# VHH binders against PRELI domain-containing protein 2 (PRELID2): the designs that were tried, part 1

Every score and structure here is a prediction.

Target 1, 189 residues: PRELI domain-containing protein 2 (PRELID2), of Homo sapiens (Human) (q8n945)
Amino acid sequence: MGVSVDVHQVYKYPFEQVVASFLRKYPNPMDKNVISVKIMEEKRDESTGVIYRKRIAICQNVVPEILRKSLSTLVILCWKKVSILKVPNIQLEEESWLNPRERNMAIRSHCLTWTQYASMKEESVFRESMENPNWTEFIQRGRISITGVGFLNCVLETFASTFLRQGAQKGIRIMEMLLKEQCGAPLAE
Unless a header shows other numbers, all headers, positions and changes below count from the first letter of the chain; Kabat numbers aren't used for antibody chains.
F, E and O stand for the ipSAE by ESMFold2-Fast, ESMFold2 and OpenDDE, each averaged over both directions (binder to target, target to binder). V2 = 0.75 x the mean of E and O + 0.25 x the DockQ between their complexes.
[cut] stands for letters that were removed.
Atom coordinates printed by the task and the answers are left out, and those that the model quotes come from them; centres of patches stay.

## First folded at step 6 (VHH; from G2 with S106A)

Design G2A
Fold by ESMFold2, look of step 6:
Structure G2A (fold): chain B 189 residues (1-189), chain A 128 residues (1-128)
Amino acid sequence: as target 1 above (189 residues)
Amino acid sequence: EVQLVESGGGLVQPGGSLRLSCAASGFTFSSYNMYWVRQAPGKGLEWVSEISYSGSSTKYPDSVKGRFTISRDNAKNTLYLQMNSLRPEDTAVYYCARETPEYWFALLEGSEPYFDYRGQGTLVTVSS
């Protein structure tokens, strides 16, 4: 049970620029689904320099539209039977640990909406590239497990895998746009 | 499904050499940084080597630096570890592993480091 999606991306920009763009990522003109992002908690460790931050993102719920466009009869039946899926927005929690001295940042996020029916988690790292200190590597693993809808779990998990990949692709496009706007052309090898 | 299959282990005398191989499948091998890790009898996992996704950069702990060489062939989806000047303390089961975010979160949380090793490993025994 459960599905995962793995991502590896190299941004040809220094770590500091990539982090700055990541922190500006929402709202942005390319992603109309993100309504707001609010910092809920921030702590700085003076001795290590590590900055912890917790944010809550409010997003438009596109699940009903995605289910309506699904070719699967089973997914369409889930759309009609589960009113909880029709809430107007979705809450996502994001925690980050930024280490400026070691030039890495770890990020953990999960969905706060529908937790009785699904586990949706992402873990990510930005780090200075081993290949070029002026580049930043991004590695991510997203996981989704659906347990609350009976025999439809497998069908919805397959659909969710596609959704996770589309979200990752959009996130990469947004980052590349922000980096180009703010920092100019990518750094060469 | 991610698969990592280690081979090339065996019994060797101190001062000898072995070359380990790791055949990778189920993921885009050329996109990932890779590790070799080992586990000596009755002990925890120890990081042994790291190589970047293109193969252009490598890293080693002091315990093996100068004796071990990690390499990769992205066309064959294969990771290698050349081990020279072997010592009895190098006796262990050797695993190859893929870099994942879980490794970083284990370090952050102070937990046992997680290495994404999927294979059975290959035993290296160094003794007279």
Scores: ipSAE 0.443, ipTM 0.750, lowest interface PAE 2.5, mean pLDDT 80
Fold by OpenDDE, look of step 6:
Structure G2A (fold): chain B 189 residues (1-189), chain A 128 residues (1-128)
Amino acid sequence: as target 1 above (189 residues)
Amino acid sequence: EVQLVESGGGLVQPGGSLRLSCAASGFTFSSYNMYWVRQAPGKGLEWVSEISYSGSSTKYPDSVKGRFTISRDNAKNTLYLQMNSLRPEDTAVYYCARETPEYWFALLEGSEPYFDYRGQGTLVTVSS
């Protein structure tokens, strides 16, 4: 069973500014859930100019305690011992491909924690807007797939949907704030 | 659930015209760029037209430029493709597609265009 959430946002800032803000977005006091971000790999393709970056983010476990307990119980029933859901932090891996020449960036993120129980994946793209070359469009698809939870699937799906949506909105708010702080007022039409 | 339903296809003679429509639902239509793509028999998926979320900007490949016009009515959640001066080589199943991250990933990877959200398509046959 899976949940998917799509997001679209227009930043009225040039692509380079938006990307710069994105790359330094975390950690941020506005999102305390993101504890740390570490660059694991960075490389540039000389032929295309594409910059690849892999990062690991440590995030607070935001699964409600009641769900954690319920899931833990289920896991215990199914898988003898492992209270894996009680981990305080989760790990997210992010890969990005920045093409400065074409002024677009693709991002893939997925959760490295609890992969046996759930899969969380996000795909995002920043690109120059067709509407205005000084604007940047952001599109995102978040997906959460839950495996083996049975009767809790409905609850978890609802949670997953809300989580993805709220996370996306929070991210957008942070970006807007950063852009405003760093670049000033957005460019008018 | 995202739904796209194409209509308006049919048989037309060379030099003729057709207008395709696509009814969109299940998402905020006015927030997304939309595409027309086509697949000819035995060929891969080909990008045919793109329109911005507001409808103010459009793009075409050289193969259809000057002949095809993409437009949209955001109030009606409908995408259109006016096809004029049709040619036999325009024969294909035409799909309405919404912009998705997967499309851009495919582009970055140099693979064939990929659209996760597209309809069942409508067949356009140009033949004398």
Scores: ipSAE 0.791, ipTM 0.907, lowest interface PAE 0.6, mean pLDDT 90

## First folded at step 9 (VHH)

Design GA21L (from G2A with Y117L)
Fold by ESMFold2, look of step 9:
Structure GA21L (fold): chain B 189 residues (1-189), chain A 128 residues (1-128)
Amino acid sequence: as target 1 above (189 residues)
Amino acid sequence: EVQLVESGGGLVQPGGSLRLSCAASGFTFSSYNMYWVRQAPGKGLEWVSEISYSGSSTKYPDSVKGRFTISRDNAKNTLYLQMNSLRPEDTAVYYCARETPEYWFALLEGSEPYFDLRGQGTLVTVSS
């Protein structure tokens, strides 16, 4: 089955500033888990002006440490029984389509690690707000399902869902910090 | 689980009025832009209206502009569509939906517009 996590955020900054901050987000002192980000492909559609970019991110796998520090007896039992979670690094593929003419950006991500056990996909959009052209709306939908771990699938999906929600909130906080640092206070109504 | 439950449909004569409701649960309703969409018999989905998360901005296609009014009550997690001056071509099953990334990715790929329908819809029939 799997679970879905949905996020919506309004950044009170113009689209161009939000996109610039998003593209500079890593490496960032507030998210030390991202080891490296490499642009693998970039191309421009001359007819539409859309810029496509593919990036690969390598992240430290903090899942084993988070599971180890959990207060839940069931989560700790899962940690002790599932050695495959001890892979040192996680690879993420990110594709983005930046449309500067229409002032929107679509981003699709998925995990390249553990594909035989899990499907983790995320779709996001930044776009000019319909309430204020100097604001940017961010919407995101993440989907995750885990297979091949027997009775622990539901437990691990619940934990992964919580982890993804917390990661999304951390990403929003990083974005707000970068925007304030680079652009000052959020733009008012 | 995200739930959207449409209601208020029925049979009405041309020129009549009808008010649709959509009860939302399982997500923070006040954070999301919302749509009404409809599907006429044998046709694809048609966007009918859009309202911003606070309710301060609305959009309509020319086919319904001036006749339909979208509104929301964020305290009650409810979306509304007031339909006036109804015509036989307004006959359809009406659904509410929230804005999702899949809509944008369908546009990017040149595909048919995508709406993540969660309810059964409510049937509106406009006939003499």
Scores: ipSAE 0.599, ipTM 0.833, lowest interface PAE 1.5, mean pLDDT 82
Fold by OpenDDE, look of step 10:
Structure GA21L (fold): chain B 189 residues (1-189), chain A 128 residues (1-128)
Amino acid sequence: as target 1 above (189 residues)
Amino acid sequence: EVQLVESGGGLVQPGGSLRLSCAASGFTFSSYNMYWVRQAPGKGLEWVSEISYSGSSTKYPDSVKGRFTISRDNAKNTLYLQMNSLRPEDTAVYYCARETPEYWFALLEGSEPYFDLRGQGTLVTVSS
């Protein structure tokens, strides 16, 4: 069973500013769950100018808290019996390909934690908007595949969907705040 | 679930015209750039038109520029493709497609353009 969530956002800021804010997005006081972010690898292709970056993010496991807010008491009790939720931290790996010449950036992220139970993957792209060259469009698809079979499948799917959606929205809010702080008001048409 | 349903295809003589429609559901249509793509027999997917989420901007490859016009009605969640001056080489199954990150990754990897969110397609046959 798998859940997919799609996101589209337009930032009314130039591509370079949006990318800069994205790369500095964490750590951030608005998201205290992100404990650390480390650059593991960075290289530039001299022929294309593409900059590749690999980062690892360590985040606090907030799944139990999210479940408490969204699920009935009975479901929560059942979930507490699931040992996989007891890990204190989760790790995310992010790969990005920044093409400054073409003014686009592709990003691939996946969770390194709980791989035996679920696969979480996100693919996204920043690119110059067709509507305005000074705007940046962001498109994202998040997918969670649950490998566990059982009576909790429906609950897990609902949770997964909510988790992906909320995560995406939070990310967008953080970006908007950073852009405003760093670059001022959005550019009008 | 994202659903795209194409219609309007058929048999037309060279120089003729067709108008394709695509009904979209299961997502916020007005938030996404949309594409028309086509697949001729024995060939890969070819991009034939792009329109911005608001409809204010369009883009075409040279192969169809001046002949095809993409448009959209966001209130009706519908995408259109007006095809004029049709040629035998325009014969293909035409698909309505939504922009996805996979398209960009395909480009990055040097593979053929990939559109995973598309309808069943509608067949356009241009023949005398």
Scores: ipSAE 0.606, ipTM 0.821, lowest interface PAE 0.8, mean pLDDT 89

Design GA21N (from G2A with Y117N)
Fold by OpenDDE, look of step 9:
Structure GA21N (fold): chain B 189 residues (1-189), chain A 128 residues (1-128)
Amino acid sequence: as target 1 above (189 residues)
Amino acid sequence: EVQLVESGGGLVQPGGSLRLSCAASGFTFSSYNMYWVRQAPGKGLEWVSEISYSGSSTKYPDSVKGRFTISRDNAKNTLYLQMNSLRPEDTAVYYCARETPEYWFALLEGSEPYFDNRGQGTLVTVSS
């Protein structure tokens, strides 16, 4: 059974500024785990104005290090038997649909690494806030399903859930810092 | 786990009123926009109301505008739908739903509204 993590954030900045910050979010010294981001495809729909972008991110695999710190010796021993999980880097694919006319952007991300053992998917949306047109709301749902590790599936799912949540929070912090640096103080209510 | 429990449905005559409630748990209620949706017999899911996370902003389709009022009490983790001037066409199972990315993707794709996080619903029957 998969684990789902939901995130909601309000950026008190206009949609265009938030999107700009998002698109240049990486690489960032605040998250050294993201090694590189490459645009693989970009196209614009002339009728709708929607901009599609596909990117691949290369990230350092920090799972082994985190597991060593947080899990029991038994779990660590079991983990060591799964050599395929000890890859140095993981790859994430991101697809985004930016609609500048409607001031929203949808994002799908999934992990290309370890697909035989786990499925990790995230869906996110940036949109103009109902509360204030100069604010941007961010909603995200991350899903992780681990199926290839047998009795460790539950343990790893729990770990993955925590990891996703922490990652999301880190991402939000980075965004807030970027926005502050670029645009100054957030807009008041 | 996200839990939504709808209540307040029942049988009412045309022109009557009902107030629906939705008890929310398993997430930070005050952080999310909330929706009421309904499904009439033999029809698809229809959006009937939206309220912002603070409750300061609301949206309605033309089909219920002026008759339905969505509200929320964030301190009680409760969503409400006041339905006035009910019509036979309002007969449906009503669901409380939390905003999700899936909803937006459905919109982008031009598909029917999709809400993953909704309760079991409450039946509203408007009949003479």
Scores: ipSAE 0.757, ipTM 0.888, lowest interface PAE 0.6, mean pLDDT 90
Fold by ESMFold2, look of step 11:
Structure GA21N (fold): chain B 189 residues (1-189), chain A 128 residues (1-128)
Amino acid sequence: as target 1 above (189 residues)
Amino acid sequence: EVQLVESGGGLVQPGGSLRLSCAASGFTFSSYNMYWVRQAPGKGLEWVSEISYSGSSTKYPDSVKGRFTISRDNAKNTLYLQMNSLRPEDTAVYYCARETPEYWFALLEGSEPYFDNRGQGTLVTVSS
C-alpha cells in the first residue's frame, strides 16, 4: 500500500540549458538539505549518443525535525516511537539517461536509506516541449511505500508525500534561480 | 483519483467516421500532454496520436495521418479523436492516456509503451 505524487512543470528555457542547470543543482546554497553529489559511473553509447550516469546524493535528514515541530499528536507520536527515522543523513541513488540528439533526459532515483522499512522512488523526464522547441517540459512521479511500523504506515506515507511535493517545489525554484542566473530571462514564443 | 472514461466506439462500415470522447477527472487536465492509443485483437499497443497540454501541437503516425484528428477542450476536461475514412485495420480498443514517466522508461527499455493512467477503452469495429 503506497502513495504516488505527480509533478509537471514547463521551463521556458531550451533543453540544453535546463539540463546544464539540473546537473549544477546540487550542491547549491539555496538547497541546504543536499550535502554532496558524487558521480559513480558514466557511460556513453557511441551509436546513439546517449549518456548514462549514476550519482549518489547525500542529504541532511530533516524528517525528525519536521516531525518534532508538527502540531499533530499522531505525527509527534511517530517521531518519538520510530527511532530508525533519526539517522543524520539520507542517501539517494540517481540514474540518468541523457539523449542530446532527441533532446530528452530520463532520471530514476531511489532512497538507499531505510530500504528495509520504506521504498521511496522517483522517475522524472525532461523533454523538448511540443509547444515550443525553446522550452523544456518536466514530468515526475514519486512513489512512497512504508511498511514495518504497523498502524503508523498510512500516517507516515501521508506525511512523506507532503514532504516529497514540497521538495519538488523547492527544486523547481532552485532550477529557475539557476536558469535566470546563468541564462537570463525566460524565453517567450 | 485519476479517471479517464472513453466513449463513442461502435460498429462502422469501411469509409465511415466516428468521434471518440474521453472524459478526464482527478487531475489538472490542462497541464498534461495526452494520447490516444489502440490495441487490435491479439496485438500490442499502438500509438495513434498525441496532443500538447494547451492543444496547440499535435502528432500522428503515418498510418492515421490525414484521417484522424485529435483535439481537446480544456474547459470541459475532454479529449477527442475524430476518425474519418475508417478501414478494417483500424478495428481496435481505443484508449486515452496521460503522459507519465512510465511511458518514457518503457521506450528506454525497449518494451511496449506503457500508459499507467489510461481508461478502460472503447471498442471500434470497422466491418462490412
Scores: ipSAE 0.573, ipTM 0.808, lowest interface PAE 1.5, mean pLDDT 81

## First folded at step 11 (VHH; from GA21E with Y114T)

Design GE18T
Fold by OpenDDE, look of step 11:
Structure GE18T (fold): chain B 189 residues (1-189), chain A 128 residues (1-128)
Amino acid sequence: as target 1 above (189 residues)
Amino acid sequence: EVQLVESGGGLVQPGGSLRLSCAASGFTFSSYNMYWVRQAPGKGLEWVSEISYSGSSTKYPDSVKGRFTISRDNAKNTLYLQMNSLRPEDTAVYYCARETPEYWFALLEGSEPTFDERGQGTLVTVSS
């Protein structure tokens, strides 16, 4: 069963400042789970001006040990012995398309770890606000799908939902702090 | 779960008017930009109107600009489309849709957005 979380946030800062803060978001002491971020690829389309970037993030495995052990046991019973859930770190791939001309950026992220057991995907967009050209709107949809966990599905779904929600909120808080530190007080209406 | 229910469609003569409504539930309506889209017979989805989350800003394609007016009542979780000076080419199923990342990805890819989060639609037929 899949869990989906939607987020909408308005940053009262110009698009360029918001994007700059986003790109410097990690690593950050406010989120120690993100260990490292590496740019794997960057391309610019000369015709459109769109900047494509691929990054890999290494994050700590935040799945509780009890759940990992339980899942492992279930997998053994149903399929075969699998220890993949016991990995210390997970990898996330992020692709972004920044259009500076149109002042929008689309971001797609997915987990490269545990792909056979779970799918985690996030799609996000930064864009100039319709309400104020000096504001930036952020929308995000996160999805986690868990496969083959049986009676633990409910527990894992709850965990997944909480994880997505907390992650989104934490991300917003980090962004707000960065923007405040770098750009000062938000712009008034 | 996001739910959108369109109403107000019907048969109208050329030059006539209709007002469509969309009842929204399952999300914080006032936090999202909303859209009207339409699909004519044998054609793809067409963007018809956009309104900001507060309702203070609106956008229209040239095809309906000056004739259609999008509005919203956030207290009632309702989106509206006032359609005036209707033409036969306005004949379509009209859908209410919430803004999603999918819309922007479609634009980036040069593909037509699907607006997956829309209601069942309401049919508007403009005919003499």
Scores: ipSAE 0.798, ipTM 0.909, lowest interface PAE 0.6, mean pLDDT 90
Fold by ESMFold2, look of step 12:
Structure GE18T (fold): chain B 189 residues (1-189), chain A 128 residues (1-128)
Amino acid sequence: as target 1 above (189 residues)
Amino acid sequence: EVQLVESGGGLVQPGGSLRLSCAASGFTFSSYNMYWVRQAPGKGLEWVSEISYSGSSTKYPDSVKGRFTISRDNAKNTLYLQMNSLRPEDTAVYYCARETPEYWFALLEGSEPTFDERGQGTLVTVSS
């Protein structure tokens, strides 16, 4: 059935600044694993003002190193049996819907690599905070489900929750760095 | 494992009051905006109230504004709905729900939000 990780973060910056930082999040010196990002499609709905974008990111595959460094013998044995995990790069597809009138942005991403063995998906929303219109709330749900590794699927899914959480935490740190560099100190209430 | 457990429902006469509670566990309750939603017999889910993660901001539809009050106690991981001046049209199963990304994607698609993280509900019947 898989593993889910949920995140909520308040950025004490206006929605427009947070979105601008999100769109420039990669490449970033704090995350060397993101190699490139390319915009594949963009559509604007004139009646609502909603902007749809599709981007493809190419990332270094760090899964083999993470599995090799695991202290679990069972995870190491799983690594040795699945050579498809050794591909050099991972492709991620990101779709976003930016609504400037309502001051929200919805984002879906999923892994294009390893689809026959694993599903890795994230859904995220940035929106004007209920508590302060100059703040932005971020909510995210990451999901990973592993199939096709036999009796080891459950072990790898348990490991994956740590992986998803670490990825979300890194993303938040990158956002905070970009906001501070480009916009200064967080706004107070 | 997210758990939301509603309680406090029952049978009341028109004009009466009830206080609903929702015990939350399995997540950092104080980080999330929360909702009360209800489902009347034979109808879809209706949003009834929303409260921000700290409790400092609340929203209500016109159908309940002035009669219902949402509140939260983040130290006890509990959400509340005080319902006053109850009417027969308030009869429904009441659910507490957590804000999730799926709510926002439903709005983008022009469909009704499913409130996919909600409890089992508590029945409120307003009748003579």
Scores: ipSAE 0.633, ipTM 0.842, lowest interface PAE 1.3, mean pLDDT 82

